Miniprotein binders against p40896. Designs and how they scored, part 9

Target 1, 331 residues: p40896
Amino acid sequence: MLMPKSVALLRIRYTLEAALARGFTTVRDCGGAEGFLKAEIRQGSLNGPRLITCGHAISQTGGHGDLRSGALPASAFDSCSCHFGQVGVVADGVPECYKAAREEFRRGADFIKIMGGGGVASPTDKISNKQFCDDEIKALVDVANSYHTYVTAHAYTAEAIQNCIKLGVKGIEHGNLLDERTAELMAELGCYLTPTLVTYKVMGSDQFSAFLGPENSRKNTEVLYKGIDAMKIAQKKKVKICFGSDLLGPLYGYQTQEFRIRGKVQTTQEILLSATVTPAEMNGLGDKLGQIKPGFIADLLMMKSNPLDDITILDEPESNILFVMKEGRIY

## First folded at step 21 (miniprotein)

Design BB3
Fold by OpenDDE base, fold request of step 22:
Structure BB3 (fold): chain B 331 residues (1-331), chain A 101 residues (1-101)
Amino acid sequence: as target 1 above (331 residues)
Amino acid sequence: GSTVMVYVELPEPTTDLEEIKEKLRKLAEELAKKLKEKGLEAKEVAVVLIEDGRIKIVGSVTLEKPTNDAEEIYKEAKELLEKLYDGRPVKYIFVAVSDLE
């Protein structure tokens, strides 16, 4: 059952307000958030983090962004123009890729997200799948370049990652199965890695494992343990790392647990950089966000204690944040 | 290392240096009190000034001698302010002290 638009909007409002209250003053959405939300936040009609959006993630037929049941014919979905709540759009071939990317930009996207490989939550693909042909990825990259922005890709395997970044993709989401050679190449090309360890931890927990079918549970288990190793490899090779969570629906409240998980792999300073300076630079905002410097946007957290002493403080924002300042306003 | 931070929000943005100094004095007094309560001495003073939406000034100074005296903290913060302030409107004043060198 499609959630009524009104209910969906109320949930979005709550999610955004809650994210801000947890100390996130800027959030990048890699699929689903519409551009109009940015305007509402800027105007002050909606309280939330500054949003950087891609609109819909672009996927091939049967790719990670195609959530259609494999048991149903394509014709069964022709009538559902309801893109509301869809994370992805399907585009096959260069012309459709051009159109899809241009449409996202028309609707106010800041960057493009693509599904460059298989995923955990998608029903019809394998994690080992390389998705899109070279010409399709190149088409998407070319469009993004014409808007002076980047493409980021969902990709787990070394093969999928290398395929994307060699074609000009500047971001990799997840990357759980990368190897040393891939990490070296990422560093060389200036590609950004955004690990999302918390999503796998939460989905694999006893409490939430029921949300995954047997096959998805298997996939989740496969990538969960490899993600930490991937981060270690990426860190060793000096890959630029961003903070991410990639939580689905009601699980957004666990986003701060990523700080705790990363504490096992990264220093506190590295984690903080991944949540401030590095993502600002990735999004062309390195001269405006992520630092306390003259001329920068005044995004600040006032804390009861110093997160440099214990990164887990950031996983307990309700007890440790005194206030959140976004753009010079205290919330 | 320990850090103590205080701040004030001005009702209206101000370009009056004397007003800013007055607020700074009060913040120094508050800091001194907190330091004494914690049994700490400051080795560094930092000041951040914020206007509507933007960070205006960021500066820090290492103290010659550790102190928990309000007047000494104020003196150093004042000198820093006088050096760095460029006359732009200020809405928020943040002052932090640390026992770190």
Scores: ipSAE 0.400, ipTM 0.775, lowest interface PAE 1.2, mean pLDDT 90
Fold by OpenDDE base, look of step 21:
Structure BB3 (fold): chain B 331 residues (1-331), chain A 101 residues (1-101)
Amino acid sequence: as target 1 above (331 residues)
Amino acid sequence: GSTVMVYVELPEPTTDLEEIKEKLRKLAEELAKKLKEKGLEAKEVAVVLIEDGRIKIVGSVTLEKPTNDAEEIYKEAKELLEKLYDGRPVKYIFVAVSDLE
């Protein structure tokens, strides 16, 4: 959604503060957050979780990151500096992929996000679509490797997931339509899966029935019910799993419901690991973040009760969190 | 099982072990009070020290007997502190007790 930059910045402040208040001391953004936000948070001018960012998600023309209307030519969407709202950038071909990835790194990205398959909330693609050719994905992976970091891909189908991970992609976002073979391969290759079940649940609810158009609603329904199964399969095959929500715009308030949803398919310990140790490891912070150990960053939640006893208390942070400590500072 | 935790923030980081011990005693008293109010006994005592954004020490000890006595909690916490403290500055002192096995 396009909005003035000034308005966007105000909303960003609120979103970051709210996420921190919900107990998230570190958040990975997989599209949209610019590198300057990290600096502001680190400097203390902005209160929020520590950010790990990719900048813009890189997509092919007509891909999941290309939110342009298919009814208008590309020239109708020329860049304007007066608005905020681009989650993705479009890159076609190896040279453009090189350039796009390098530009994100130049602007402070920690990793690269690509659209490796079709999505729910995009107007011009199908979930069944593979996105990018092999050489394009390889190009993006090569650039990320040169920066000693990873590529993560938006992908739903087994085909799209396999295509990405065989080419060196180390993360899969969503993965709702993965099968056992794909999960096995992910585990073998050490690929990380980040399910985002809450986004589908919320978008599919009656309260937000108008959030998606008819076609996107159909796509949402398709992946919603499969997501739980995919989670079970991934767990069974011992895929490394990270916590994620992927909520857009006004839906951010439901971020913690992912804990409740996952409680149906994961143990409390598995869920907590997915929200601490595993994502820290994925992002090269396994020796600094996600555990209460000497030498680690002092990120702590003081809670009224033990989440090990009931994971759903994390879905009620207002009632259960006494304070949040991030890097030794209480908020 | 449940964990009960108390903490103190020092006005300034300290390397004074005696000061830390004094704070620890007060925390133990607070813990004991909370335990008694809840009808709980501690089976484990843990101490966490934090300086400037970093965890300095983490340690725990299983108690021979469950207790809600402040002096016993303090004793165990003190011994743990004396064993683990490395002389680096401390800003936060956390003490936790648990009835977890």
Scores: ipSAE 0.420, ipTM 0.751, lowest interface PAE 0.9, mean pLDDT 89
Fold by ESMFold2, look of step 21:
Structure BB3 (fold): chain B 331 residues (1-331), chain A 101 residues (1-101)
Amino acid sequence: as target 1 above (331 residues)
Amino acid sequence: GSTVMVYVELPEPTTDLEEIKEKLRKLAEELAKKLKEKGLEAKEVAVVLIEDGRIKIVGSVTLEKPTNDAEEIYKEAKELLEKLYDGRPVKYIFVAVSDLE
């Protein structure tokens, strides 16, 4: 379905303004945020974070991330917000992959997002299925390299992750079932991991348990704790870890709870770096964003207390942020 | 999976109960279509309303007999809405079915 620009702008306005107010001065969106939104924010037509976008996630026909219907499958309790009615694009075969990636860049994308593996609704079955062929992944990587940027992939299993990163994929979204050998390879290849655990916590909460049923609640809890274990493995193996949550998902109000979940694995300093320095480096902005230094863009939070002493104050932004500065302007 | 859900995002939040009911009808029709395509029936219906990016209202009901009929799903979702809706603005409306057979 082709959405008018005016409707697209209205649908995301509340999310963008809320994200900025919660202290996210730059966000990377892995599906649903069109490139034209960057211009609207730069012009001041929208108050919102600086956007780094992929436009549409690219998947094969009938793959996990094929969202053309706008409906949520039973596996939609993973944290990928592109499952909530957002438009994705489908490409089968090398020529379609070239075209799809180039079209996203033409429309203003900063990187390419692909679906590199199945969902977690059946941890031993559909998750293990490879979605793209090797030549398709390589085609997408080749296009991204020609634009001097990267491909990131939705992937859960060790096998899907290894296949993607061996073919030149730079980032892995989720990664809940990675193992030690996969983490070693990610670190060796300089790959980034962006866990997104908050959605599993919310989906397993008392408020949402009716939607999962008893069997899916147990599976969801397993996926959450396997994801926490995966972060422990990745941290131990020195994988570059980014702070991740989908800005435009219907549950965006819970995104700051990710800070608290990360406390099970990372120190407060590691969590702050994962939300600032590491993602800035991933996106080629390490000399401009993510730190308070001369010559860096003036993105600042004024807090009531020091998050290095207690990271959980970032999970209560309305109570703890005094003001947000983006590019020197207070919001 | 054992749960199928659909949702709609409104361009602006609403407190208009009749508008919400019309969206529930459309969502029930979509759910019924998906169940019929898979040859399944559901014994549980649930509704979730979201505003400000957080869950505001959630409810569910277990049916005496499984169904894949759009009007039956809508009837149960509408009854949940009428029982639970508290007048706060709604931006996202979800309907889910589970306990599939």
Scores: ipSAE 0.179, ipTM 0.652, lowest interface PAE 4.8, mean pLDDT 80
Fold by ESMFold2, fold request of step 22:
Structure BB3 (fold): chain B 331 residues (1-331), chain A 101 residues (1-101)
Amino acid sequence: as target 1 above (331 residues)
Amino acid sequence: GSTVMVYVELPEPTTDLEEIKEKLRKLAEELAKKLKEKGLEAKEVAVVLIEDGRIKIVGSVTLEKPTNDAEEIYKEAKELLEKLYDGRPVKYIFVAVSDLE
């Protein structure tokens, strides 16, 4: 998204408030939410979920996080002094990767997000591409390790996933073309998978397919039908699965449909754990969030009925949430 | 099954167990009224106490037989409170019933 900074800032408030109202008391943002937003939410000047942030996703030139048109010269969107309002930042080579990761931590990031493979919505890459050289990925992992946190990577294909996790990447976003061998390796290495099936369903629908160009429509179609099968493989091989939606801009309201989609392949307990316990564990918060236990932070949803009986009530928050509590405050 | 719940936010945090019990009785009465209006009974009673953004107490009990009687709900909630309360301040008091028939 290449919108004016002032417009992006005004829309952030609405998006955060709406996510909280839909029941998301903590959100991990994989690009675009800067660390100062955490302070504003803590102080109460913005209402929204607790944020776990990476700042900008780090991409190579022409990679998935490089949203510049291929028709523009490389310098058209260069910024040495401002990363605000952009989903990603470009870093090529080991020194730039060190600096980019350190800059995100300086700005308040909790983890590093990288583009480890091609994507659906980017203008210049193919889903089959591997992205970054091994030394670049290792540099990013080394920086994250020095901060006692992790790297998570955008990757769709088994080859891109294996490349990332063998170099020490802890999490994989999407993973729609995961195979059984790769899932076995993820489980062996203790890696986390965050599927985001709703974005492909919505972007492939008649209403929104025009948002994608012809090339991106082909990429989206390839991953749409494989994503549910990949989740079945991951579940079977006991990969740790987190909940994610990867929706952009005005589509963010569709995020709860992920609960309904997952109901076709996971038990209600597995889905609830993927949205609570497992992501809290991934982010080092398993002793404070994700359960209703003494001493835990008072993040609570009061539901009209039990989601263990019917997971789809989480996809109908207007009708089924009686209140949302975050840190003991009702919103 | 479904859940019915009621709660109160105290004007100031309290450590006064008798004040907490009095609020619990009023919440149990409100809860029983809601159950009777719906023609339902519950087999589970739960209490949650919150202060300073943290859960202080959470407990539940499963009953042998369903109830919608205010005194029985209060008795079970009070027993949970007495067993689990550790003397720390309380700002919110929740009572919920579930496993409805």
Scores: ipSAE 0.325, ipTM 0.715, lowest interface PAE 3.2, mean pLDDT 83

Design BB3
Fold by OpenDDE base, fold request of step 22:
Order: sequence, then C-alpha cells, then structure tokens
Structure BB3 (fold): chain B 331 residues (1-331), chain A 101 residues (1-101)
Amino acid sequence: as target 1 above (331 residues)
Amino acid sequence: GSTVMVYVELPEPTTDLEEIKEKLRKLAEELAKKLKEKGLEAKEVAVVLIEDGRIKIVGSVTLEKPTNDAEEIYKEAKELLEKLYDGRPVKYIFVAVSDLE
C-alpha cells in the first residue's frame, strides 16, 4: 500500500537525519521526494543531506511507476490521487511526456527519472518488458537537455538499457541483467550505472521476503544474484559507477551494507570513487563536491580508522564515524 | 600504518595568521601527546583549512626523520601554512600526522 503523504512527512525528519548520520552528505532521490525539501534543508529547517531530486519518476501506463491494481479500471483511480505519495506519474505519448517532464522541472527537479523497463516491486509489469516507445524517451531526453540536465532510467535488461542510452539517457539505475556488449556501449557513451545491490539482498532475506507478493518475490530472486555479475562486467569495461541503495521506508537503515556487498567486486578505491567523485560528476558538481580540495564544499567524514584499509568500516558508521561535516557545519 | 588527526573550530572566522599559528601550535602539542601515548612517530604532516562552508587549503609534507616532538611537528606545519595560506577567513584547522611511507 502506498504510504499516505501525511505519514511520509511525519517521518521525513528522522529519515533525513539518519541518512546524514550514516555519512551521506548528498543524496540523489530517484522518485518521490518533493522539491520543497531542498529549500528546507538549505534554510536549516531540516537537518539532512543535500538533496538532488527528480520529483516523480515518469512511467507509461502499466509501467514500473504505475502502481495501480490491474484488477480495477482506470476510472477507479480518478479520485484525488493527491493524498497518496506516488513515486511515479503516468505519461503516454509525446505530448504527455513533454508535460510530465516540464511539470517536474517546474516543481524544482534537478533531473528526470524514467521507467525504461519492468521492475521487481510493481504489480503489472515484467522485468523483461521494455517500457516507453523511442519517441517518448526522446521527448523526455529533449526536455531534460533543454534544462541542461540528464535523464536516468530504471532498466534491468540489456535491451532496455541499450534502447535508453542510444536515445540519450545518461544514467541507468540497477542494470542487473546487463551483458558485456551493453557495458561496452555504456562506457563508450559515458553513461553512468547506479547499482542497488542491497535492496535485493534485503528483500530476498527470510526477514523481509514476505513483504513482496509471490510474483514480486520471484522477480527479486531472478535479479538478486545477477547484480554481482553485472558489477563485475561493468567494472571490467570501465563503466562509470555510482553508489546507490534504493531502499524504501523502514529499510533505509541497511543502506551502508552496499559498501560490504561491493567489496566483493570492487576495490576500496573504486567504491569510494563511486560514492564521491563519480556521482558528483554525473550531477554537474565535479568541480565543487566529492573531493578534499581547495575551493570544494567542505563535506567531510571524521572517522576512527581509514576505510581504504577496510571497506566494512563504512558499513558500521555508528562505531566508526566521529562526526559528519556538511558544508562546513559539524553534525 | 596509522593516522592521528586533531582539529579546532574557531569561534569566529579569522584572517589573523598569528592567531592561526597559535592554534596550530596547540594542535601540534595535542598530536605529539597522542603519538607518544600510542608509541608512534609521524612521517608525514598534513594541514587542512576550512572557510565558511568551503575547503580553503590542503597540503602535506613528508618529514626527513620520523618524530613525535611537538616543536618539530609545529615547525613543519607552520612552514606549510605560511606557504599555502592566502589570507582568506579560516573557521576550522585540521592537522593530521601519519606513519605511512
């Protein structure tokens, strides 16, 4: 069930403060965070990481962002959807895609997120689905380009990824089923991959597997063990890799486990780059953020030990972080 | 290898080099104490200065000889500071020492 907006707002302070306390000084939200949160954080009304937001993820009817039950007609949902925090909005056809993307930018989005393929935690799509037609993706990319920013896509399969990046999409979220050819193409085009391995690990565990229905659980199982292989392939082909978690609600506490998981595939240096320099570059902040360098924003973690020696230190922030500095302020 | 780091936050941002040097001396003393307690000697000294929200300077120097002496650490840090400081306001001073080669 979609969490009511009111409930989400009641928990937002804790969520933001907890993320900052875990050492994340900047967070990119790929669907659902409202633009006003950025202003509140800048003004100091909320304590949290700097936010980079896309607003609502844009999806086709029946796509990964369309969480409406397939058992009911569209008319059943015509009532005020305004009360439910929606991760996504539905747009079909070029005119609706233009409108949807422009609306997100009007409301303060920094980039556009699209559902370019099927997902795990959605009721009416398959992982193998390629979502949106070429003209729709191009429309979304064209709008983002007019705002001098990028489109990132949710996509698992090689087909979905290739279709997106050939049309100018600059980011791929997840990418668990990419192949060598796809990774080569991503590297050639300068596309960014953001793996989110921890979400599958957590959802596949005995503790949380019941949260998903039978079909979603099956989908999760399919991608759970493929993500590690995808990371190896991407690393080998020198794809630009960003750090991600894609955890929802009460599962945010597991975010740092992504460091431990990646330690099986990447060096500590590669992991740190994926969590600092590379995502800063992706978001047009490479000259201001992600390095301890003169002129850069003073975002620092003071730690008891060096994470370069042991990446698992970053998975235990409560024990290893002495303080977090964001923009010259200690929290 | 190990790293020891200390810092100070100034009540108000300062452009007074002498004030910064005084703070640096105190930090060097603290570092020396920590090194001695751990049975370590510094091989490298690093200094980071932070303005209001921005990193100002970053620099390091390799020591000719390992040391846990406060005056020697201060001397090297001071020389680095004098070389790198550009006169802009400083809010935080960080000093780190390492036994790493």
Scores: ipSAE 0.412, ipTM 0.783, lowest interface PAE 1.1, mean pLDDT 90
Fold by ESMFold2, fold request of step 22:
Structure BB3 (fold): chain B 331 residues (1-331), chain A 101 residues (1-101)
Amino acid sequence: as target 1 above (331 residues)
Amino acid sequence: GSTVMVYVELPEPTTDLEEIKEKLRKLAEELAKKLKEKGLEAKEVAVVLIEDGRIKIVGSVTLEKPTNDAEEIYKEAKELLEKLYDGRPVKYIFVAVSDLE
């Protein structure tokens, strides 16, 4: 980490408290949030959402999540929303994959995150980075299965997605370039897609496009619109879709804009399910979370008006949330 | 339309149905006051009971006609409670009204 550890911890604390205040009572982190954060929230030392974590994202040497010995590319903004600690680890070959996955579970991970494909050069270009071999992906899946959980993968292209899910990967993060045949396969295999459209919208805005430069700004815009098209395809083919934002550090405040973006392609009911029932099911919590039923954990939002009538009220939480309850406590 | 909600946190959990009903009456009176101050009436009444971090009871009813009368709100909330209450402890009592006109 380039910043002092104490400053990084203060930023994580603020981010978690703000996410809870915006109505996110449970957050799944796909890289960078370590297991001790779950213990601190459970003990009350931090106010924040329930955390579902993978620890470190697992990548091959030189892969998308390998931050060693090089400049961070613009695509690094889509790999972690909590910046404390090492974001990724590298594993090459089957034995290292076994060990890396087991180490994350030893540290308290709930699932395994892998880099199933490289960054996107453009919507029309193939991936230029190395990907895990089939036996390496299978090893990671075997470990996750032995812990009765799952592997989710960062992947953009139809080819990368199909390779991962055919080998037993259950989740796909982003998926901006999936096609109709890939969506059919995802639905058949019961896989989950977590689009993260807001991160591309924010990075392409006038406020932030300077961080990308002109070439990357154009590519980012193409990735956004391809991602919107991919979501339409996934919805049409009945792929299980989860809500995600993949926002980092100072951009975390924009996470609720994902509700508004999805309003262009999903019904309000579909959006609400994607933020409640579907992710609870994905994480083995469908009997406890995601619905307001007797016996379920008391995670509740009281709204001024019905989000089924207007989903955009969820993008204005300070004006529309009367209170946030997590595990029966009002925050 | 908007929602209006009131709630109470009990000092300790209770299984005393008559205590719960008395709290419900006070909450209905507060709801009615809030509705009248806003010039509104409601067609839906909901009750939520919570204890030990879990939802114990949730129910709602749609009325034939809108109301802002405390006794009518209480009557509907009490009927939901009597229908749904299972005898387990309660720490929080919520009453909400919606479908405002």
Scores: ipSAE 0.290, ipTM 0.682, lowest interface PAE 3.4, mean pLDDT 81

